VHH binders against DNA primase DnaG (dnaG). Designs and how they scored, part 2

Target 1, 371 residues: DNA primase DnaG (dnaG), of Nanoarchaeum equitans (q74mb1)
Amino acid sequence: MAKFAPVQYKYIIKAEFEIDGIVDREDIIGAIFGQTEGLLGMELDLRELQKQGKLGRIEVEYKRVGNKTIGTITIPTSLKAVETSLIAAAIETVDRVGPAKARFRVKEIVDVRSSKREYIRNRAKELFVQLLSKTAPDIEELRRELEEAYYSKQLIEYGEEKLPAGPLVEKSDEIILVEGRADVVNLVKHGILNVLGMNGINIPKSVVELSKRKKVTLFIDGDRGGELVLRNLLAAGADIDYVAVAPPGREVEELTNKEILKALKSKIPLEQYIKNLRISINNDENKEKYKELLSKVFDTKKAIVFDEQFNIIDEKPLEEIDKLPSAYGIAIDKILDNETYAKIKGKYQLILALDSNVNAQERVITLKDIQ

## First folded at step 8 (VHH)

Design p5
Fold by OpenDDE, look of step 8:
Structure p5 (fold): chain B 371 residues (1-371), chain A 121 residues (1-121)
Amino acid sequence: as target 1 above (371 residues)
Amino acid sequence: QVQLVESGGGLVQPGGSLRLSCAASGFTFSNYDMNWVRQPPGKGLEWVSDISYSGGDTTYADSVEGRFTIIRDNDKKMVYLQMTSLKTEDTAVYYCATDRWTYGTLEFDSEGQGTQVTVSS
C-alpha cells in the first residue's frame, strides 16, 4: 500500500478554493490532477509523484454555501522546495471543477522542518530507530520509546485530562478512540490523525463529552480486552457508534497500514458488535458463578466442564482438554487461543477463560469481563 | 460528476458464482483505491473488498476471504468482483465505492444504485 507508506514529508502545501457549483471531493481532486497534467513536465506529474510516494494524499475540507463549494486542500510532499513551489503554483491554475468555475489560492507552503537543527535532530532519531530495528530487533521496548519520541511531535493533548490525540481530533466529525498512547502513536504514524487515546481504566469526562457530538469508532485490540473498555465507556455514558477490531492476538499499537485500513473498513455498528460477540452490556446475573469457576481453575493449568446449573461435571489438565465431554460450559486456566478453541469448539455454549484472542461464536467470558 | 454503475447481480443458488462489474466515470479512476461494499437486508453497510489504485494490492473482509476476488482494469475504468461459493448471508445490494478521506476518517463514497445479489435455494 504505497499510498500510506510512512513517508517523511518535507513540505505541506495549503490552499483554499472557491467553486461556483456543488461538487464533491473526488471532483476537486480529479480537477487538480487533470488540469495540472503536462503543465510541469513528466518529472513533476502529480500522478507519477503520488505513485512514487513523493506526493501524499490530497486532503480536502469543504463546505457548501448556497450554490458554491468552498474549502481547503492540503498536500504533503517530500519534494524539494523548488519543486514543491512549482506544484503549488500549478494548483493555482486550476480554474474549473467539472463544469463549475473554480479559484484556487495557495495560502502557504509549510516547511515541516522548523529549523535545520530540528530537522537534523528528527532525522537522527528516525535513523536511530531504523538502525535499532535492523541491528537489535529484540530491543523492542527501546525502539518503541524512540518511535514515540519521534512521532510525539504530531500528538496533541486533548481535554483537561491531557489525553494523547492526533492533531485533527477536534476538527474531524468522526474520531477513532483507542486505549492508549502507543495506539495513538501508531495510528498517527500511519496518517490517522483523528485519533484519541484514553489513559487508564477510568473513562475521562472529555471522552464522554466528545462522544456526544462526534461519531466514535472504538478501535480495540484483538484480545477482547476491548469488551471491558466498551462496557466502561457505555457505563460512563459515552456514545460509541462503531467498533473496529485488530486481528486476533494483535494489538492496535503494532498494526501495519494494511491491517489498520482493513480493521477500519471492517468496523461494525455497536449494536452489531454486541450481537456478534454476545457480550452483555449489563451486569450478568451469573457473574459470581463465573468468578467462582474461574477461581477454581486459576493457576491450576486445568479445564473444568460444567452443566447449566454450573455444577462441575469433569476436569482435566489443559493438555487433555480434548478428552473432556461436551457440556454447557467450560472453564480454562488459559488465554483462549485458536489452537485451544479448535479443540473445544462446538462442545460448549459457554467458555470461561482468563482472556481470549478468538472471535468465537460461543459465548466467551474472560476475567476482564467479570471484574 | 463521479459516477459508479454496478451490474452483474442476480439470483443464484448457494454454492454458485456471480461476477459483478462496476463502471466508473467522472474522476481519475487510476488514482483511487476501489471498494466493494454491500448492504444486507435490514443491516447497515458492510465493507467487502478493496483494491489499490494500481491493482497491486487487494484486501478482503474475513467473511468473504477465499471466496471473492476483486480486480480492476484502469484502462477501461472498471472494477470487478468475482464471487464464488456464495452463501445465503451474501444476499445484499452490492455497491462499488471509492475511498473518501476527511481528516483521517475513512469513508466510502458511492453514487451508484447498486446491484442486487440474492443467494437462495
Scores: ipSAE 0.399, ipTM 0.792, lowest interface PAE 1.6, mean pLDDT 83
Fold by ESMFold2, look of step 8:
Structure p5 (fold): chain B 371 residues (1-371), chain A 121 residues (1-121)
Amino acid sequence: as target 1 above (371 residues)
Amino acid sequence: QVQLVESGGGLVQPGGSLRLSCAASGFTFSNYDMNWVRQPPGKGLEWVSDISYSGGDTTYADSVEGRFTIIRDNDKKMVYLQMTSLKTEDTAVYYCATDRWTYGTLEFDSEGQGTQVTVSS
């Protein structure tokens, strides 16, 4: 006979405080909510989490000693270890209760389940030191870093290149191929276990050989960088069956469960993806200007930088490519490789090249793309 | 009618792999954390792994960490336990269960028959 219970709390945050003044329970609770508001973003707002039932009632025990208020708080949470640790660290930033100066110190985070207490203690200490040593500029980036550390334990290594992979990559008849480790971690976090990551520009031979034995879906970012990954794979001889694309402007490593599932359900055959790609380039109103600029650099051993009106600003031999100014775009008489990209990364929005073997963050249009 | 139905067990050589499944019905599955527990021959129940109601937080017993992976599919009302690098001490009847945590204690609710996993050469 089954028993039913509401969502249970998993962690209890215990903190001590000392307040240089006489305050009431409500003052203490109000300061905790008020001074953490916005610190961890709206997703981890304590008032909202409490309304959702993910954060329990804040219990306060205190006594007044002279002109001070000293005590402890306990906060039950059903959140993940990562989020619980972030909330605990945020509570330590509370430095006033009403007009009084205050100091809060997290004493412990109690895991009401037994099995990972040592990991959580070690990680919570690391997060505490990390948070105190800086004001985190991007809570979403911090969350990703913490989750990477946590979920990396479930990854296996595949092939001689020791590629990051989910635990089902060898067992499954179908695999999902992603660019890197962060993508693998995110998919495993969301339950996609037949996933294999790559080493960027160095297309692993293990990937090429696996692609000839299994049905492969390449899952790429929604920007131009994903296009390059596909081109490198095809040039290396990989047998890609389908392409799944993250929503526009989104990267695979940052997708939610819904976005992952929708992208995978919406995968299309490789042939159709390539056709769509060529249709997009052919519809670009500036296509003829791209052709003209590439024609000007072709077989010259030079690079040309140009503005948004496609006027040439400067040109130099390829050996001096690092001396060219930043501009809207650059056209080069070579295959875009890692060495060249390192010299021009971040200086341009558009790169025109004969071909490309790098996963550039900028838009890259090659001679083959233009027809 | 609340039901938890475990399947996927069998006889496996040491070092082998199995995937256990648990089909849930008769309750709002996405509101509950799910667990795998096991009972080795002649021993009491041992907790193996849990996964939060949303699927975003997993925890493992030390004896299985790195070898077992728990996952849930709230749309299909399924919980899975992917077991790899199986050892003879993994031999047990495996049950899935919902849980209720009180401070310092674990209670779980399971009425399934379990699925037998036997690891021997």
Scores: ipSAE 0.000, ipTM 0.116, lowest interface PAE 20.8, mean pLDDT 78

## First folded at step 9 (VHH; from p5 with T102E L106F S110Y)

Design q1
Fold by OpenDDE, look of step 11:
Structure q1 (fold): chain B 371 residues (1-371), chain A 121 residues (1-121)
Amino acid sequence: as target 1 above (371 residues)
Amino acid sequence: QVQLVESGGGLVQPGGSLRLSCAASGFTFSNYDMNWVRQPPGKGLEWVSDISYSGGDTTYADSVEGRFTIIRDNDKKMVYLQMTSLKTEDTAVYYCATDRWEYGTFEFDYEGQGTQVTVSS
């Protein structure tokens, strides 16, 4: 959708529809004209208004889903707010398209001028900050504070954990998952309203549940911290479909509109992301540490757990692997199989094994990977 | 109904050039940003480039930046992708897609059959 509607129109009526039948665009338009005729009087007759240039072309976008036709209509108007509202309401009275039952619902009436005003306001602020940036080093911080304050008003609380979210997080079939509130604010600022933020390192239950119902794009920072977040999510049982990554060294909270869009458009399937991570293991600075840990368990029939600094915390025979504490990582003297994986799933961020027969979502590094 | 019809694909040698075209209908073309996406063999959909509704702003994937150029003609309801210095990894089915912000939700719409681009020696 264009950032701005044509200047000649003041409002845009946006409606959605569901039709219990297969129909064409002309059928839909015909139904709208036919069933609204006479309802609002001659002055608000849709055909007449079109002739006068007060009503634009009815744009219909639709898809066939099974035996139904679903889609949206867009009607630009140069009418006043009241007249536009009346027309919108009239459209909702359309209950058939040809022989098929139909349901129309107006989602919103967009004020085109309002959108422009908002743009002007934001641009003016930006220009003002740029003007002052030469004289006041603290302006950037102030700008951030003001922006946060403004856009925070658009945020909602989601779930029992009261997570920061865009207002459309529940209504949308797809959501963007980010690390924190600042990220949510930035995305909402740029018009992305189906965003959910996590609070802290612990994965909220509500996020896991939501991920089972919706298509989820994880949007992470361009640093190693993002990888950790992904690991935690997967360990918690969240279903992640796509991963979007900020530019290297950049945080999601600081991205420009262009950068956000590029990152989201460049999202990759989770499986591909994981694959890419595996490829990067060859260049991993910790490769030697992995070798060392694996060498320690080799031919011992043991499992060892270690911390983020690769210090050994505990060790047990493989038969007692379930008794080992949670830690950063585990190394096992075994080919990772489903049974073993089931015992350690979610307890570790890194699994070192001789080999793997498991399609694990966690980071698994094998001897083959570090050769 | 939104219709996007891609054309211009073909077989080309590495280092060669192709120009793809997309004919759009069924929507107000000048109100929407347009994209090119591609699907390499055995891989998922990959975003390639976009152009703003006015044509004033363009963005490219890192993999194609400097080699590809996206342009549009709003009068003709066309979007183009000029590809140069083609590589074997550019082999894919290319699709034209609309970029829509509907009610605060970002969505790609592509319904075309795509056009095959094969880069091979």
Scores: ipSAE 0.240, ipTM 0.718, lowest interface PAE 2.0, mean pLDDT 82
Fold by ESMFold2, look of step 11:
Structure q1 (fold): chain B 371 residues (1-371), chain A 121 residues (1-121)
Amino acid sequence: as target 1 above (371 residues)
Amino acid sequence: QVQLVESGGGLVQPGGSLRLSCAASGFTFSNYDMNWVRQPPGKGLEWVSDISYSGGDTTYADSVEGRFTIIRDNDKKMVYLQMTSLKTEDTAVYYCATDRWEYGTFEFDYEGQGTQVTVSS
């Protein structure tokens, strides 16, 4: 318990660990001290260095996942780089915590003096966000922008397309697939690290390939756009196992931690989600109007555009489909193919057709969907 | 050697109430988030509710929110599910479970035979 003048720490050892058992903080710290005792000689004994004030308190952050304990440790040191590196290497030799197997890996050794200016900059940003949030809640957009900038540093790039991803996407046997970068940032912010983003309707080849070798949960927004994402993935040959859905009207990028975990725990098998889509169409309050419009266009070789109240605005032969005005929706007496879709893309929110061979961005309802 | 023993199931009328219990042993109970999951006849497992290790946070599946309440007692190593306004679709075998985090994915670890809840008129 010798007391020395406070010293400025020069380095911070950051290590991660995985323990095949349920242990507490003191078990982890005890294993580190116990298994390194005598390993580097008395001069670099961790207990003695801590007593001398040359090694700071070992900070442990961990969570329990089933019968495993995983987390990180942080050890400040005032030693020089070589001694710090030796201590870091010694920590990697710790292979048990109590009866449980353990694996420690040094993530980085941070130079405190060089990072002091960066700490001040980053902490100032965080304090500014906190102040603005407490005093001016109408600045929610600014808060989101600052948080996005902060958490985007944790993202990695995946595949040839350089897709936004969490750091555990390659290690995990399972991934959570989301539509865009903002979704990835939000999940990483809330500790979901096996997440991969894509460009929505533009399905990257790397996503399709990954889906064939990993279990995939597609996490989609609670609106009709989420259905489109799934349809495009399936058309591209992706192997989707489960679907998780954000609350109605909510986007994945805006969910709280609790909403994210609830949605992921409530995931359903793909087969069941597809069944639910068919039931939802059958219970749609406008289902009879869809039937009416499809019946009216059926076997006429025409297309009909209609407004939000399902009133017919214009009608033309299929050959002149490109001459129809933009509107809420269009019904066509044809299978929606690439040629037809190219002529109407972006002009409507809803497409009623006999069947569909295309990955349309808009909602498509076919005769099979209505029956 | 996690051991979870469910009880309290039975036959109830629609609109009725029932309280399920789960006795835990073989692990440090207060370190685990606890879940209720259920298996309806002929279907796969469906998550019902969870409660954080301290009891401070609870979450419910949409199908049961407002009707079910999850409670834990760390001193007695018990978790409970208070069910009210029961519906026929709540018929299932109910299991108490911990979750397992492996590379950021959630899987449920459950033991025992579960407890049968049957809701019928």
Scores: ipSAE 0.192, ipTM 0.713, lowest interface PAE 4.7, mean pLDDT 80

## First folded at step 11 (VHH; from q1 with N31S Y53S T98K)

Design r6
Fold by OpenDDE, look of step 12:
Structure r6 (fold): chain B 371 residues (1-371), chain A 121 residues (1-121)
Amino acid sequence: as target 1 above (371 residues)
Amino acid sequence: QVQLVESGGGLVQPGGSLRLSCAASGFTFSSYDMNWVRQPPGKGLEWVSDISSSGGDTTYADSVEGRFTIIRDNDKKMVYLQMTSLKTEDTAVYYCAKDRWEYGTFEFDYEGQGTQVTVSS
C-alpha cells in the first residue's frame, strides 16, 4: 500500500473574526461549515473537501473580550490557488455564529511553497557565507561583502526592551553600542552586524547586563550630546571598554563606510576618553550657559531642570527634587552626595552642581570644573 | 602562520623623516587591507593608517594626517609607512597589522615584534 505521502498542503488560509457574543470553538467551526454549504457547489463543499483530505483541520484560536469573541482561523488546503481563493472568499460571507452576529476577514493566503523557497534561499545564503569563512579565509573581502548583503536587511530586536540590534550582537564577543535605531540601521548597512542601539534617555537594563559579559565599544556622535550618553551609561553601571567618536558635528547615522571604519579603528580606551572629556569641559561652548544655570541655583536651595537648549522646564526646592520631571539636565544648589545622586542619575543626562562628592564625577559638572 | 616583520625604526630629531617597512607572509597578502598601528610609552595601541588590498584607498588617523603616507607592494608583499615632520608624540613601537573580521568584530592581527621609533632632540 503506497504510503500516501502526507498530503502536503499548498496553501494556508488565515482569517480573523469578531463575534458579538460568547461562543466556543465548535460554534465557530459549525458556522463556517454551515453557512458555506452550497455556496460553491458540491465540489467545493468544505466538509467534502475535508473528507477528501484536500482541506485540513480548521484551527481556531480565540479570546474573550468583554461580551465578544475575537480570534483567528487557519485552514490548510491542497487545492489550487483559484479554489483556495474561492473558499477564502466564502468564509468571509459567514455573518453569524449561533445567535451572535459575526464578521470574518481573510488576512492572507499563504503559499507554503513560497515560504519554503524563501527559507531555502535565505538559508543557502547563510550557509554559503559560513562555508566561505571556513574554507577560504584569504577571501576576506568577498566574505564581508556577502555577509553584508545577507544581513543588511536583518535588524533584530534585543532584550525585553526590544532594542534595535544587528543580527550578530549575541554571537560576537565584542559589540558596538550606539544611541538609536537610525545608527543601528546605518552600521548594519555598512556591514557592522554586532551593533546594539539604545532607546530613549534611560539606559536599558539589557544593555547594562550585556555590557558585563561582552567587550563594548560605545560609538557616539561628534558632539556634546554623545559625551553625555557615555556619562549616562557609566552612571547606570554599564561596562564600557572603548569609545569611538564620529567626526566633529557628525552623527553616527549619517556616516559613510570609510568614516565608520576610521572612527572604529580610532577607538580609545574609556579611561583615556574620560581624561580627554575633562579637558573638553573647559572648552565647551556651553560653558557660559552652565555658569548661568548654576548662578540661578546658587544659595537658593533649589533644583532647576532644563532641556537640550538650556531652557528651564521646572524648578523645585531641593527637598522635592524627586518630584522634578525627567529632562536633559538638572542644576542643583547642593553638594551632590551619593544619596542625592542616586535619586537623579537616571533622570538626567547632564548634572550641574555647585560641588560634588560622588565618585561618578564624569557625569557631574561643577563650578570648579568650569574655568 | 601569519608573519609580519617590521623594520626601519630608529632615533630621529623632531622634523625628521623615517620610512618603515613590513614584510608579510603566511597569508594572501593582496586580499587584505593592511594597517600600521603604534604603541606609545605607557599608552594603549593606537591606529595610525590603513591601505586597501588594492592600494587604491588610504586612511589616516587625524594625528598623522598630512605627515604620514602608507604604501604597499603586493608583488613583494610589503607595506611601507613614510613618516615626515616627525614629532616627539610620534615616539612609539610601530606594528604592521592585518585586518581581521569575525562575527562583526573588527580587530587587528599583528604578530611582529614591531620597530621602535624615537623622536627626540
Scores: ipSAE 0.563, ipTM 0.862, lowest interface PAE 1.0, mean pLDDT 84
Fold by OpenDDE, fold request of step 13:
Structure r6 (fold): chain B 371 residues (1-371), chain A 121 residues (1-121)
Amino acid sequence: as target 1 above (371 residues)
Amino acid sequence: QVQLVESGGGLVQPGGSLRLSCAASGFTFSSYDMNWVRQPPGKGLEWVSDISSSGGDTTYADSVEGRFTIIRDNDKKMVYLQMTSLKTEDTAVYYCAKDRWEYGTFEFDYEGQGTQVTVSS
């Protein structure tokens, strides 16, 4: 569809419909004309209005869903607002298409001129900022201030999932990815406008898609939860380039402007971040204990549970892992998979395994981590 | 054309000190926050410190906080990094960089060749 409606029209009526039957476009259009005829008088007869050029072509998009036909209609008009509204209301009175029961609902009446004005306004702002960058390249602070002034510090919805985002998420070559809406709110408040937030535990498709087109900095809290987020993103196929981390014990949503800037300046490449995580495990004071426990279970097909002092409390064959008591930690002679994790989730703070194919909430240490 | 010329690097023992200098030209120096960044061997670029355009505010990476000091002279168009209590992990090529902000993206402009700092016993 053309970005803008033809200049001759002032309004566009958009409606949706559900029909309890299989019908075609002509049936739908016929029903609209037929059932609205005479309702509003001859002056607002749809056929007459079309002849006069005051009503455009009725566009119908539809799909079959089982034994039903669902879709949308679009009707451009050059009528006044009141007349357009009356016509829209009349369309909602259509209750059958052929022999089938039908339901029509007007979603909106679009003011074509308003839409154009909005576009012009937004585009002008963008062009102005671009022009300024070319004419005054040595004023970075001013540029930033102007960007903040011209771009609304309002959150927008991004993608089909309606994710919270800053207004420049599409305009920027680089985006900042954060965990939630609160983080987005805070960053936008402080002038970070190329931010995208995730909703919930599942990684949205829109995030994955965007990550393929943009340079992505993942900005995570200064806690262990960030690692899980990263793992989930990578598992979902997202391309992450950098990782920024909030100060220890701090959440992104609580950071000051200075803290935000420092964190972003201190971003590190993903590979380095992963390496650092491994190093941190290798330098752990309990590394030898981890090795010892894993060695004990290695090639035994058993699981052992241990306390905070790394004393073994109990052991069972892997087949009976669900019978083991809750404890500080568990060591298992297998690759941690979803099935096994489901059995031990929430019972332990530390999981030692040969390897891991799951995004566990608990701290997971594998053979690779302790080498 | 933006020019940044770093100097002052060298070989030093752990616990030693070095002072790096950067001469800037080709842009309005006093209008930009300036940074020091470094690239350790086999690693990516790492931000070290920044100083505001006026010189009134400074920020440091956690790894160098308390050991490094950034200062600038707007009249001379110079930025300096005083490094003390140097560690082996401070070994890197050091670059002077100015801030770049565009559409919410924070980047560094560094055009210099850098100066090598090697900390070794």
Scores: ipSAE 0.599, ipTM 0.877, lowest interface PAE 0.9, mean pLDDT 86
Fold by ESMFold2, look of step 11:
Structure r6 (fold): chain B 371 residues (1-371), chain A 121 residues (1-121)
Amino acid sequence: as target 1 above (371 residues)
Amino acid sequence: QVQLVESGGGLVQPGGSLRLSCAASGFTFSSYDMNWVRQPPGKGLEWVSDISSSGGDTTYADSVEGRFTIIRDNDKKMVYLQMTSLKTEDTAVYYCAKDRWEYGTFEFDYEGQGTQVTVSS
């Protein structure tokens, strides 16, 4: 029996109840499961959580006083603080046990992890009341807002730039460097506390300074923008030791615990990552076509648009780049900057340029990439 | 003292199968996630797979996903790696490793001799 295997619980929900009638233990437990069903979605359904071992046996202590039943409920959980608080709030909505009116009040949530429990409980109650006053609950939005509030309070500010960081960034000899605040919040949520964010492409001086004192793993999104972040870090003189990459098409800020751990365990030395980037471009069947198109625009002050077969459709001076038609791709005789990108954004799937200072949503290939 | 003893390696042809074993002692085995890591010839250490302390959660490197299975037996203090559809790229010394948690980073404690897996011909 898997239910009899030891499970490490993190929190214990303790609630009191008063029931205007004579009921049994099973009636009380049944009302809790029944009246919370569907309220928090399938991910936080109490029956499912108990089957998964994430919610322990509900312990009920009660006595009968006259025509009333009064007592306490104890519910162990291995869930995190936010989810535990949502479940606690849902239990307080139980207003009947069998035919009898009931009142449930959460007395405490016992943990050893944070003095910030009371803030989350109060915020969860407020948000849950607001949800119940609306049509069709949006539990995922509630969970996201509560997680943001909870884990944001665990962050510290690092350096003169007041960068978002986990609480152990200064103590650890090793740092995980991420692109922004949302990434930091997600990693801290999953227990990665030696993390530092950069707030985009601009490389903070404090990051460069820290990278020379500590071992750094750069953890980047699984899209095409990660190379630009790395390149800017290296140009600023940062000492990056390893690279970890989110799964293709995924952002660090959205990863599950399993995906984060796999990416971090699969980190590779910087030199190997750079080598792999070069090999990927070399294996592209169209590499010579990219090189040919870039060579045609080089030192011409022009841009060329081309179709899916790499046939040239149109050509204009760079000053008239906004007058070129939409097409499969464009090759330009300049460094892709914000001004130029604003004129071509969304018109092409592939951009060939001499270099790039823009984190474009389209695929960008530069001369450096195909040398 | 922590002891990890790997065994079950050998010479195998491409497409073959092999089962590695790791006997653990000197620590509370059931409290730690366990890993297999490998060192291919002339290369650094490469993570292969992990399994949670309870055995309920496993993950694999992309290069071995679908071919390798990590298993643990907490009563016997054993970790296993069932390898199938072996490739020449799987040639390496394989180590059993205990997770070491330090300041939010994941490092591996490996102290065994490892076991050589050679996939050739």
Scores: ipSAE 0.174, ipTM 0.690, lowest interface PAE 5.6, mean pLDDT 80

